VH-VL binders against q96il0. Designs and how they scored, part 7

Target 1, 167 residues: q96il0; the task's number for its first letter is 40
Amino acid sequence: APERGAERRDTAPSGVSRFCPPRKSCHDWIGPPDKYSNLRPVHFYIPENESPLEQKLRKLRQETQEWNQQFWANQNLTFSKEKEEFIHSRLKTKGLGLRTESGQKATLNAEEMADFYKEFLSKNFQKHMYYNRDWYKRNFAITFFMGKVALERIWNKLKQKQKKRSN
Short names: E, the ipSAE of ESMFold2; O, the ipSAE of OpenDDE; V2, 0.75 times the mean of E and O plus 0.25 times the DockQ between their complexes.

## First folded at step 25 (VH-VL; framework fv_pabinafusp)

Design t25 (at its last look DockQ between E and O 0.57; V2 from the best seeds 0.00; counts 0 for: pae O 2.6 > 2)
Fold by OpenDDE, look of step 25:
Structure t25 (fold): chain C 167 residues (1-167), chain A 120 residues (1-120), chain B 112 residues (1-112)
Amino acid sequence: as target 1 above (167 residues)
Amino acid sequence: EVQLVQSGAEVKKPGESLKISCKGSGYSFTRYWIGWVRQMPGKGLEWMGDIYPRDSDTYYSEKFKVQVTISADKSISTAYLQWSSLKASDTAMYYCARDYNWFSGYFDYWGQGTLVTVSS
Amino acid sequence: DIVMTQTPLSLSVTPGQPASISCRSSQSLLYSDGNTYLHWYLQKPGQSPQLLIYEVSNRFEGVPDRFSGSGSGTDFTLKISRVEAEDVGVYYCMQSIELPYTFGQGTKVEIK
């Protein structure tokens, strides 16, 4: 079986948003939308006395964010390229150029583009299903760790109150 | 990494034919347009034409339509620019560039250029 | 053909100072899809052109944040917040809304 040369899918560059929050921020910051994924990156605050559990939560959130950024960046790139190819193919089939007589961009009508969207969604349906599954798994894990961190914080507050009553 | 590598400098006489090449690598060659841009000595940039290597669909500037032929061999990821008969006025630097999106029309990666000198 | 006019054609800048280059098109570069098809390139001495900005304001990968693009319709500006020695070269605007693609005359940026 001839090894189908893995068409190296142009992966979107892992553009780490260079958004730097103010150094004195005690809160999570939301950056501008990423140019590739169109998702707003969150800069997670790092407490001075971050517990191991808090650190684990933060890392999990960060990894999940990076995963989301990469997924959507690649999806948007794929979408853009497939859209271009679709338009080119349809125009060619119609005997039309990619440019009008005036040299402007040729476009397809809304109905023809609706076919593209349907085909694109159908083709990527499984990919979206896997994404959704993994998204829920990751968010469940995050929520679980959020709960643990909340309990840890409550426990630490109670211990501090007991120590203050004993002195 | 996306790269476009052009053929070496050419020195020709008026009336001679010439074909220069641009080899793409690090990306799917058939999914991007390749444009050719001329730069005369000490002058600006001039778009000559674009080719879609997948099906060899080609667009030319009217200025260059009769002067040059743009072609591609997708099997070796190579685009070509050729003259049937060179003129002294064809002396220039010629760049190939990847057109990221035909509808957007920006050149994101460029070849190193091929200097063509036509002298008697 | 759409005529692209750059101003100035030459700019001498002190390192660390800002620079601004204007590009005007003879026609609007806003298309019906809502995109504006104006791009900026830098050609450093003895090198190939390099993409700086695409579609008015989007920095290409690896382009420093000191570069910014703005404008609408027919009037566009490339700004360099702090010019560095590596920024020396010829800057070109390009339109791609209509064929043929056309470039500005180029703006030569030099260091004082």
Scores: ipSAE 0.372, ipTM 0.788, lowest interface PAE 2.6, mean pLDDT 89
Fold by ESMFold2, look of step 25:
Structure t25 (fold): chain C 167 residues (1-167), chain A 120 residues (1-120), chain B 112 residues (1-112)
Amino acid sequence: as target 1 above (167 residues)
Amino acid sequence: EVQLVQSGAEVKKPGESLKISCKGSGYSFTRYWIGWVRQMPGKGLEWMGDIYPRDSDTYYSEKFKVQVTISADKSISTAYLQWSSLKASDTAMYYCARDYNWFSGYFDYWGQGTLVTVSS
Amino acid sequence: DIVMTQTPLSLSVTPGQPASISCRSSQSLLYSDGNTYLHWYLQKPGQSPQLLIYEVSNRFEGVPDRFSGSGSGTDFTLKISRVEAEDVGVYYCMQSIELPYTFGQGTKVEIK
């Protein structure tokens, strides 16, 4: 009798590149593409007098980058593993091994592989739709906070001018 | 934190049986092939065979096909290498390693090794 | 079986100098999918092998960029641009284009 499954789903690693920004920088920096997600990470500048609102914006951008990196790293790994499983299953159905007589990797023909790609896209359609929705929600929130930071900076400049003129 | 932890060193006599283990953690054990690699004292590396724990599909080097059995227990994320009757020539270090996938065939993570000593 | 031949079998390098290891296969390692199934491992003294380079030229995560791989067909090279003390050990190439997977005989790298 088979035991109840407790299989842990594999998660792709998400590592930051070895890129190191200049010692003194007042700007964000973009590093090389991550091997797993194929996305370039941003290294965010943290000013000494960062306001609470500016800090929240920066953290939201950082969190959104991490979320996006992790999503695509996981999708790439999932694609690779489901492709293997599909090929394996189809070869077993045909009564074939995973290796040819020479010991090289067995393959499926183009029609069979097209079935995989169609099935994969169909299976993952909802996941990509929810990703797109959440991506837009996150970017809308970022844009909203960018506007609030801009307004805060204008207000601070006006208050500084009023204070100087009233001396 | 992908890890492969192997059972401890073994000292055996010729003709005895032995089963050594390789426990995988930090990843989905059943979705990766596990390979076994022998290193004779002072020698290089030899691929012995591999197993896909999900289906128990197993492939052997012809040299080792009748000498050892490769198996896995996916419920405890463990692969095994076993001998029914050890020979002195089986004295070696035995590594398990995770094969990234069958398309690639490279071993990205290795166990610490199990030293098997067979002497009369 | 595909025979993998490494040259040299032993290499003594002055610290900070480059090192180059050759690996030749008895058959092409280029598969019909356009990929070449040649990998490099390092076994440091008293340790398990560790992956350095997969599929000719791709550095595994955590591998310093002073390591680079190149080659095609049957001829492959691992280069270390500046050898450091931690790079000592035995380097192996391996083919995975067909079973059985086979390793080169190893290249021992030491520091003078």
Scores: ipSAE 0.425, ipTM 0.732, lowest interface PAE 2.5, mean pLDDT 86
ESMFold2 (binder alone), look of step 25: mean pLDDT 94; pTM 0.960

## First folded at step 26 (VH-VL; framework fv_pabinafusp)

Design t26 (at its last look DockQ between E and O 0.37; V2 from the best seeds 0.00; counts 0 for: pae E 3.4 > 2)
Fold by ESMFold2, look of step 26:
Structure t26 (fold): chain C 167 residues (1-167), chain A 120 residues (1-120), chain B 112 residues (1-112)
Amino acid sequence: as target 1 above (167 residues)
Amino acid sequence: EVQLVQSGAEVKKPGESLKISCKGSGYSFTRYWIGWVRQMPGKGLEWMGDIYPRDSDTYYSEKFKVQVTISADKSISTAYLQWSSLKASDTAMYYCARDYDWFSGYFDYWGQGTLVTVSS
Amino acid sequence: DIVMTQTPLSLSVTPGQPASISCRSSQSLVHSDGNTYLHWYLQKPGQSPQLLIYEVSNRFEGVPDRFSGSGSGTDFTLKISRVEAEDVGVYYCMQSIELPYTFGQGTKVEIK
C-alpha cells in the first residue's frame, strides 16, 4: 500500500490506527491519540487461559472502541468540511477575498464563528443523539458482561476450594 | 493516494509562449490551494504564487506578477503556469505543490517538476 | 519580504552522528492564532522537495523519529539525531505567515 500523505481526509478511514504495545504485556495498553478521531486506542490484553465469556467481553470492548473511533473520525472530517464551507460562503456573501491585504488566508470574527458552531451542533443534533443512545447501550452491555465474568471467576474459585477440601 | 503530476520537460526559444500543467488526484482538488515554486539551476526554492481552484482566486509574488499567469481548470483537477513570452532567464525547474488546507501554508505534496529550458 | 537565513549552508556528517541546522527569520513567524508558520523540507538528489516538519515541531506522516524541530519567534532548529545515508540532500526552511512565502537558502547535507 502506498504512503498516505494527507493529515486530513475527505473520507474517514475504516478501522483503528495501528500501534505496537510491548510484547507479552499482561495488561491493557493505551496508545497515542489517533490522528483522525483524536481518541486514544486501547490494545486489549488476551490472556492464554481466556474463557469463552471473557473472549465475548473483550470482543465487545474492541468492537465498541472501533465504532467510537469511526464515529469521531467521521465527525471530525464533517466538521472540517462544513467549517471551510461556512467560512467560504460568508466571505462570498460579504464580497470579501479569500486572502487579507497582508496575504493571510481570510477567516471570520469570533461572533461569526460562534454562528458556525451553533449551526453545526444544530444540524448534527439527531446524529449525536443516536450516537449517545448507542454509546449507552454498548456500555450497558459491557457492564453486564463484566458482571457475568466476575460471577464466573467467583464460581471457579469456589470449585477450586471444594477440590482442595476434598483432597 | 495524493498525487500531483506535471507536464513534461520543455525546450523553448526566447519569445515563445508556454503553458505547463499540474494535475491533482487522490483528493478533493477544489479544497486546497496549489502553489508554484521555481528552482533556478543550482539554486534554492522561490515561491511564485498560488491559486484556490474552487474560485480561481490567485495571488502572485511581486517578482513574478507580470511574468506569469497562474490558472486552474477544476473540471479536470488541473492547475497551470503560463508565460506569454519566455526569456532565457526563465530556464528553471518548476514545481507545483499542494497547500495542506484553508489555514495552513505548508506544502504537503509536490509534483515531480517540469524542466523548462529557454535557449539564449 | 521576510528573509529566511539558514546556517550552515553546507554540512558534512559522519554516518550515525547528529546534525543540526539553524533557520532565522527577519521577523516573528507567530500568528495571532498562536501557531508558528515555520516548515522544513528536504530535497534529495534528483527529487522534488518533500515535507519533513510543519509548524516548527510536527513531523509529517512517514518522517522518521530521528528528525525533530524546535524554536520560537525568529530562531528555529532542525535536528537529525543520527544521520543516515538516505538523509543526504538540501534542507530548506520556509515561512508561510505572510506573502510572499519565502525559503531559506538551503543547507546541503553530505556524508563524510
Scores: ipSAE 0.315, ipTM 0.690, lowest interface PAE 3.4, mean pLDDT 85
Fold by OpenDDE, look of step 26:
Structure t26 (fold): chain C 167 residues (1-167), chain A 120 residues (1-120), chain B 112 residues (1-112)
Amino acid sequence: as target 1 above (167 residues)
Amino acid sequence: EVQLVQSGAEVKKPGESLKISCKGSGYSFTRYWIGWVRQMPGKGLEWMGDIYPRDSDTYYSEKFKVQVTISADKSISTAYLQWSSLKASDTAMYYCARDYDWFSGYFDYWGQGTLVTVSS
Amino acid sequence: DIVMTQTPLSLSVTPGQPASISCRSSQSLVHSDGNTYLHWYLQKPGQSPQLLIYEVSNRFEGVPDRFSGSGSGTDFTLKISRVEAEDVGVYYCMQSIELPYTFGQGTKVEIK
């Protein structure tokens, strides 16, 4: 069986957002849109006295962000390449070159491009369904841990107040 | 990592034929265009042509259309630039480069270049 | 063919100082799709060209933040906020809106 050379699908580089917030920041910072994913990265604040639960929440948020960045970076790359191939194929089918007689880039009309979008969405439907499912799962987990952290903070504040009343 | 590796330097006489190669790795070779760029000694960059390795669709600069042949073997992820008859004026550095998107038309990765020297 | 004109053709810069290179096209590089097809390359001494900026202002991977591209229509600029020794080489603008692709003459950047 001829080894179907696994066309290594070009994975978008894991663009570590070079966004560095100010060193003295006491809050989360939102960076500019990533060039590959077009998602705005968040730099999460790390408290000096971060609880294990807060740390777990932060890590989960970070992992979810990285997952989202990678998904959309790859999706955008795939979209761009498939769009290119579609245009190329359609132009060839029409007996047209990729360039006009003047050397300008040839384009397809809006109707033809609508077919591409429809086909692309259809082809990637399952992928998007899985993404959405996992997105909801991750966000649910994040929300759950946010609730736990909130309760922990309330409890810690109450303990501190009791200690101040006892002294 | 995306890499383009070109064949080694060539020393030829006028009238000889030459075929230089550019091997792509680290990416899907059939999904990107490969362009060839000439740089004469001490001169600027000149686009020669592009090839789409998937179907060997090729575009040339009018200046080079009759002078060279661009081809590709997708089975080994290799593009070629060929002369049937070299001239002294063909002495130059030749670069292959990956065209990221034909519609965007920028070369994101370059080969190391192949120096071609044509002398009597 | 679209003519790309760079100015200056040579630039000598003190390390840590800013540098600016202009590129002018003989016609608009704005396509009907709304994109502008101007790119910048650096060729370091004895090396192959490398992509710096694509589509006017987008830095390629690994390109330092000190490099920036700007412009519109026919007039474009590459800026280096603080020139370093590693920035020595010849800079080229290129258009890809029309075939043939054409490069500027190149701007040689040297350190004083």
Scores: ipSAE 0.488, ipTM 0.811, lowest interface PAE 1.6, mean pLDDT 90
ESMFold2 (binder alone), look of step 26: mean pLDDT 94; pTM 0.962

## First folded at step 27 (VH-VL; framework fv_pabinafusp)

Design t27 (at its last look DockQ between E and O 0.47; V2 from the best seeds 0.00; counts 0 for: pae E 2.3 > 2)
Fold by OpenDDE, look of step 27:
Structure t27 (fold): chain C 167 residues (1-167), chain A 120 residues (1-120), chain B 112 residues (1-112)
Amino acid sequence: as target 1 above (167 residues)
Amino acid sequence: EVQLVQSGAEVKKPGESLKISCKGSGYSFTRYWIGWVRQMPGKGLEWMGDIYPRDSDTYYSEKFKVQVTISADKSISTAYLQWSSLKASDTAMYYCARDYNWFSGYFDYWGQGTLVTVSS
Amino acid sequence: DIVMTQTPLSLSVTPGQPASISCRSSQSLVHSDGNTYLHWYLQKPGQSPQLLIYEVSNRFEGVPDRFSGSGSGTDFTLKISRVEAEDVGVYYCMQSIELPYTFGQGTKVEIK
């Protein structure tokens, strides 16, 4: 059986944000936009006395961020490649080269590019629908855990007040 | 990891033919242009031409259009630079490089180079 | 053909000091798509050229933060904030707005 050379799909490199927040930071930091996803990464603060519930929330936020970064990095890469391929194919169909007579890069007009955008959106519609669904699910879960953490903090404050009244 | 591996150094006489190779790996070879750049001994860089391996579309610098042939075999992810008749003036280092973004025109990955020496 | 002119052609720098290389094009490198097609390469001694900066100011992957590119139209600059021993080599600017692609003459950077 001829080994079908798996065309390694050029996955966007997992852009490890090189942004390092200051070591003494006691809050979340927002980095510059990632070059592949164009999303601003958040560096989450880790408290010294992080509760198991707070840790779970932080991990869920981190995983959701990584999921978003990977999705958009791959989507942007796919978009760029398909766009260039479309331009190339359209120019060939028109009997035009990739360069003008002056040697500059040839471009398509806005109307021709509108066809590309329409086709691209149509082709990726289902992918975007799944993304949106999963985005809502993840954010709902995050919000739920935020509520739990808030309740835990209130309970802990009440216990501390009772202990101070008993002494 | 994206890599371009070129064939080894060549020593030839004037009038001989030569074909050197550049093999791409770690990426979709058919989706990126491959450019060839000449560097004469102690001199700067000169663009020779580009090829799109998918359909073998090729662009040349006017300086090199008659002197060399650029080709590709997409089945083995390899680009070629060929001379029909070498001259002493063809003595140089030859680099292949991946041209990113369909003639957006920057070379993001380079081969190690192939030294071609043409002497009597 | 677009002529790329680099200045200086040679630069001797003390380690830890800044360096600056200028590149001038004979024609504007701004395309109708809004991009500027100027790039910078470093060729270290005995090595292949390496991409440093693409499209005027974008650092390539793995390029240290001490490298920065700037400019517009026909005038461009590569800056090294603190030169290190590993930065020795020949720097080239390149245009890709028009065929043929053309390179600057190269700027040789040496350490004092």
Scores: ipSAE 0.318, ipTM 0.775, lowest interface PAE 2.3, mean pLDDT 89
Fold by ESMFold2, look of step 27:
Structure t27 (fold): chain C 167 residues (1-167), chain A 120 residues (1-120), chain B 112 residues (1-112)
Amino acid sequence: as target 1 above (167 residues)
Amino acid sequence: EVQLVQSGAEVKKPGESLKISCKGSGYSFTRYWIGWVRQMPGKGLEWMGDIYPRDSDTYYSEKFKVQVTISADKSISTAYLQWSSLKASDTAMYYCARDYNWFSGYFDYWGQGTLVTVSS
Amino acid sequence: DIVMTQTPLSLSVTPGQPASISCRSSQSLVHSDGNTYLHWYLQKPGQSPQLLIYEVSNRFEGVPDRFSGSGSGTDFTLKISRVEAEDVGVYYCMQSIELPYTFGQGTKVEIK
């Protein structure tokens, strides 16, 4: 169920799967595929003594997942609705009804549908290019912070080992 | 949040006209079909017809084709079901529902219903 | 018109037990595009219908995973793995392969 207010926008539901991992899990969880985006959500573990750097990394990963899920959910909905609108328009232009004489939905053949696929790709080309750019930027930032967290953990282990030897 | 809000209950006499409404919000009203479904007291569900608000393309069940008119005003995101002359047999609950698309033809969101009572 | 026949018409279930509802169509619901146009709705007491399952087996948003749909051709089944108090109401199957869309007569599910 989407959380959006009364702004009257046509967007796919933005929520992730309702899968709920065990409360005491010490690992990130991968849930079932989200039906709108077809992506598997990650349910992130929050340790009791999470450092500020670890928190920043986790939030960055959460935000990136939400952004990615929403993008593909919206693209799948847009594809479905534009396909319907294209077929509707073409049948009307040909003077045909949306239903055959038996009452079943009318269809277009593969050659007729090829025009739709070309138009859809053309209309959405720039949007997908900006998505790819932002995807790389986010993944690069995540990788950078993963490295920083790894170094922080190594330093903490070495500091604890040095303290024990001095006792 | 997708919502369909219908007009309130009606009590009418045979021969009177009636127009009930269904207002859609939280989604692009012109990109989805709106269907009307009748439920007579104590009975099951009956599809009455569907309308595509963008161009008012409309399909009716043969049972209801001459009895009711389905229309929409896309400027206010509202679909309508109307009778020119009500009969006692029109006493029922009437639902509007969003038809996801005409390819699949399933009703994903429903209005709260409008009870129409026709009695002499 | 395609006739949709549900069995049973009424079902009393012990809480926590499974329930199964059958829906049979007078004609195949498989379209030439390979998809099957059979859907399930629940109408809880005093409420409007709500979508449970679309296209045979796909759970709609917010529907618990204790609901599952299956079937092919003309024979379809809705299963509730563990019936809860909130599941009471009338269940309807509907075909949308051709106009007019038609519903089954309904299956009333009650808690015993």
Scores: ipSAE 0.469, ipTM 0.759, lowest interface PAE 2.3, mean pLDDT 86
ESMFold2 (binder alone), look of step 27: mean pLDDT 94; pTM 0.962

## First folded at step 28 (VH-VL; framework fv_pabinafusp)

Design t28 (at its last look DockQ between E and O 0.49; V2 from the best seeds 0.00; counts 0 for: pae E 2.9 > 2)
Fold by ESMFold2, look of step 28:
Structure t28 (fold): chain C 167 residues (1-167), chain A 120 residues (1-120), chain B 112 residues (1-112)
Amino acid sequence: as target 1 above (167 residues)
Amino acid sequence: EVQLVQSGAEVKKPGESLKISCKGSGYSFTRYWIGWVRQMPGKGLEWMGDIYPRDSDTYYSEKFKVQVTISADKSISTAYLQWSSLKASDTAMYYCARDYNWFSGYFDYWGQGTLVTVSS
Amino acid sequence: DIVMTQTPLSLSVTPGQPASISCRSSQSLVYSDGNTYLHWYLQKPGQSPQLLIYEVSNRFEGVPDRFSGSGSGTDFTLKISRVEAEDVGVYYCMQSIELPYTFGQGTKVEIK
């Protein structure tokens, strides 16, 4: 069964597809494309002895994935519904229904549909600009913490070698 | 939490009127079509018609076009199926279902059904 | 009207074994947009129908991956790779390429 929060007129359903990571996994997993966002989710591995810094990195990656999937799920739903509303409105203006006499779907020609694509992009331009800004901000933070984890691991290896040689 | 909640079972006599309801919640009611599907006792499914609550555009199966009226009240997120004069042959289970969109035409969420029994 | 014909009308399956349900339409269900408007529903005993597969092969959210759909033009198949007790019920195909929407007559699936 789908799990969605309360839907508002101007936004997509909250939440995305449910999935459960494989049992006893030692690796990050890449799942199938999410039906709402069209993105392939990563199922993150949790090491047995995860450092606090490693945990912060993993949580940041998880939160960024959730944010990204929710954004594109919202955009895909908005695209679908606004397309339907645009076609409905244009057919009404032409005095036509959504179905032809035979019961087949009515449609708009390619030139008319181009108007929809232009209007959709224009209407959503600012939202995509803020998405791109936040995407870069999140990726910078992830890269920063990846560097910190790498240095932490190098330092721990050096400490282990020093202790072993001293014995 | 998309839900379609239908009105309760009805027992009627031939010639009586009836209006059954289907209340949608957990989604934008006016952005999706609502379809009505009949299931006669022990039989399969029959599409009766659908409605777009935003502007009340309505399409009927020719079989049911003069038998029933489909309507909606978007202010309370409710669709209706109505008979002015019931017949014994109207005894059936009636489902409402959310039609994803007019392009695709599939029913992703269904109400629990309303059993209508018409007998003397 | 487009006639949807299902075979078999009744199917008894040993638990854990595969099952296959065929659906044939009297006309092509492929629209000029390249999409095919064939959907599958399951009605479990005492329940409302529920969507399984939309547009031939797309599983609806929450539908187990043991369900799959395939087919083209006028001939379609729903497959259950390993039938479980919870899969018991009546399966319907439906076309939505033109009004009126029409369902197949149903296929009752039981556990042997």
Scores: ipSAE 0.391, ipTM 0.720, lowest interface PAE 2.9, mean pLDDT 85
Fold by OpenDDE, look of step 28:
Structure t28 (fold): chain C 167 residues (1-167), chain A 120 residues (1-120), chain B 112 residues (1-112)
Amino acid sequence: as target 1 above (167 residues)
Amino acid sequence: EVQLVQSGAEVKKPGESLKISCKGSGYSFTRYWIGWVRQMPGKGLEWMGDIYPRDSDTYYSEKFKVQVTISADKSISTAYLQWSSLKASDTAMYYCARDYNWFSGYFDYWGQGTLVTVSS
Amino acid sequence: DIVMTQTPLSLSVTPGQPASISCRSSQSLVYSDGNTYLHWYLQKPGQSPQLLIYEVSNRFEGVPDRFSGSGSGTDFTLKISRVEAEDVGVYYCMQSIELPYTFGQGTKVEIK
């Protein structure tokens, strides 16, 4: 069986925005949009006395962010390449070059490009459905852990108040 | 990792033919243009032409259109630059580079270059 | 053909000081899609050219933050906020809005 050379899909490099927040920051920071995903990364604050539950929440948020960054980086790359291929193919079919006589880029009209968008959305429909499903599952889990952390913080405050009244 | 590996240095006489190669790896070779750029000794960069390996669609600079032929073999992810008859004035460094986004025109990855020396 | 003109052609900089290179095109590099097709390359001594900036202001991957590109229409600038020894080489601007692609003459950057 001829080994189907796995077309190594040009994965967008995981361009973790090297945006470093100020070292003395006590809050989460939002970085500039990533050049591949166009999503703004969040730099999560790590408290000195982070509880195991808080740490678990932070890790889940970080993992979800990385997952989103990778998804959209790949999606944008795929879109760009398929768009290019579509334009090239259509121009060739029309007997037109990729450049005008003046050497400028040839373009398709808005109607022709509408066909591309329709086809692209149709082709990627299932992929987007799975993404949305997983997005909701991840956000539900994050929200659940946020609730647990909130309860833990309340309980710890109550215990501290009781100890101060007993002394 | 994306890499372009060119053939080794060439020493030729005037009137001889030459074909140099550029092999791409780490990416889909058929989905990117490959450009050739000349650099004469101590001079700047000159675009020669581009090829789309999928269907061998090619564009040349008018300066090089009659002087060279650009081709590709997509089965082995290799682009070529060839001369039918070399001149002393063809002595230069030749670079292949990956052209990103359908004549977006920025070359994001470059080969190491092939030095061609033409002397009597 | 679009003519690309760089200034200066040679620049000697003290380490840690800023550097600035200008590139002017003979016509606008803004296309109908709103993109500007100007790019910057560095060729270090004895090496192949490498991409620094694409489409005026976008840093290529692995390019340090000390490099920045700016400009519009026909006038563009590459800036290095703090020149390091590794920044020695020849810098080229290139246009890709029209064939043939054309490069500037190059700007040689040296350390004092």
Scores: ipSAE 0.257, ipTM 0.733, lowest interface PAE 1.9, mean pLDDT 89
ESMFold2 (binder alone), look of step 28: mean pLDDT 94; pTM 0.961

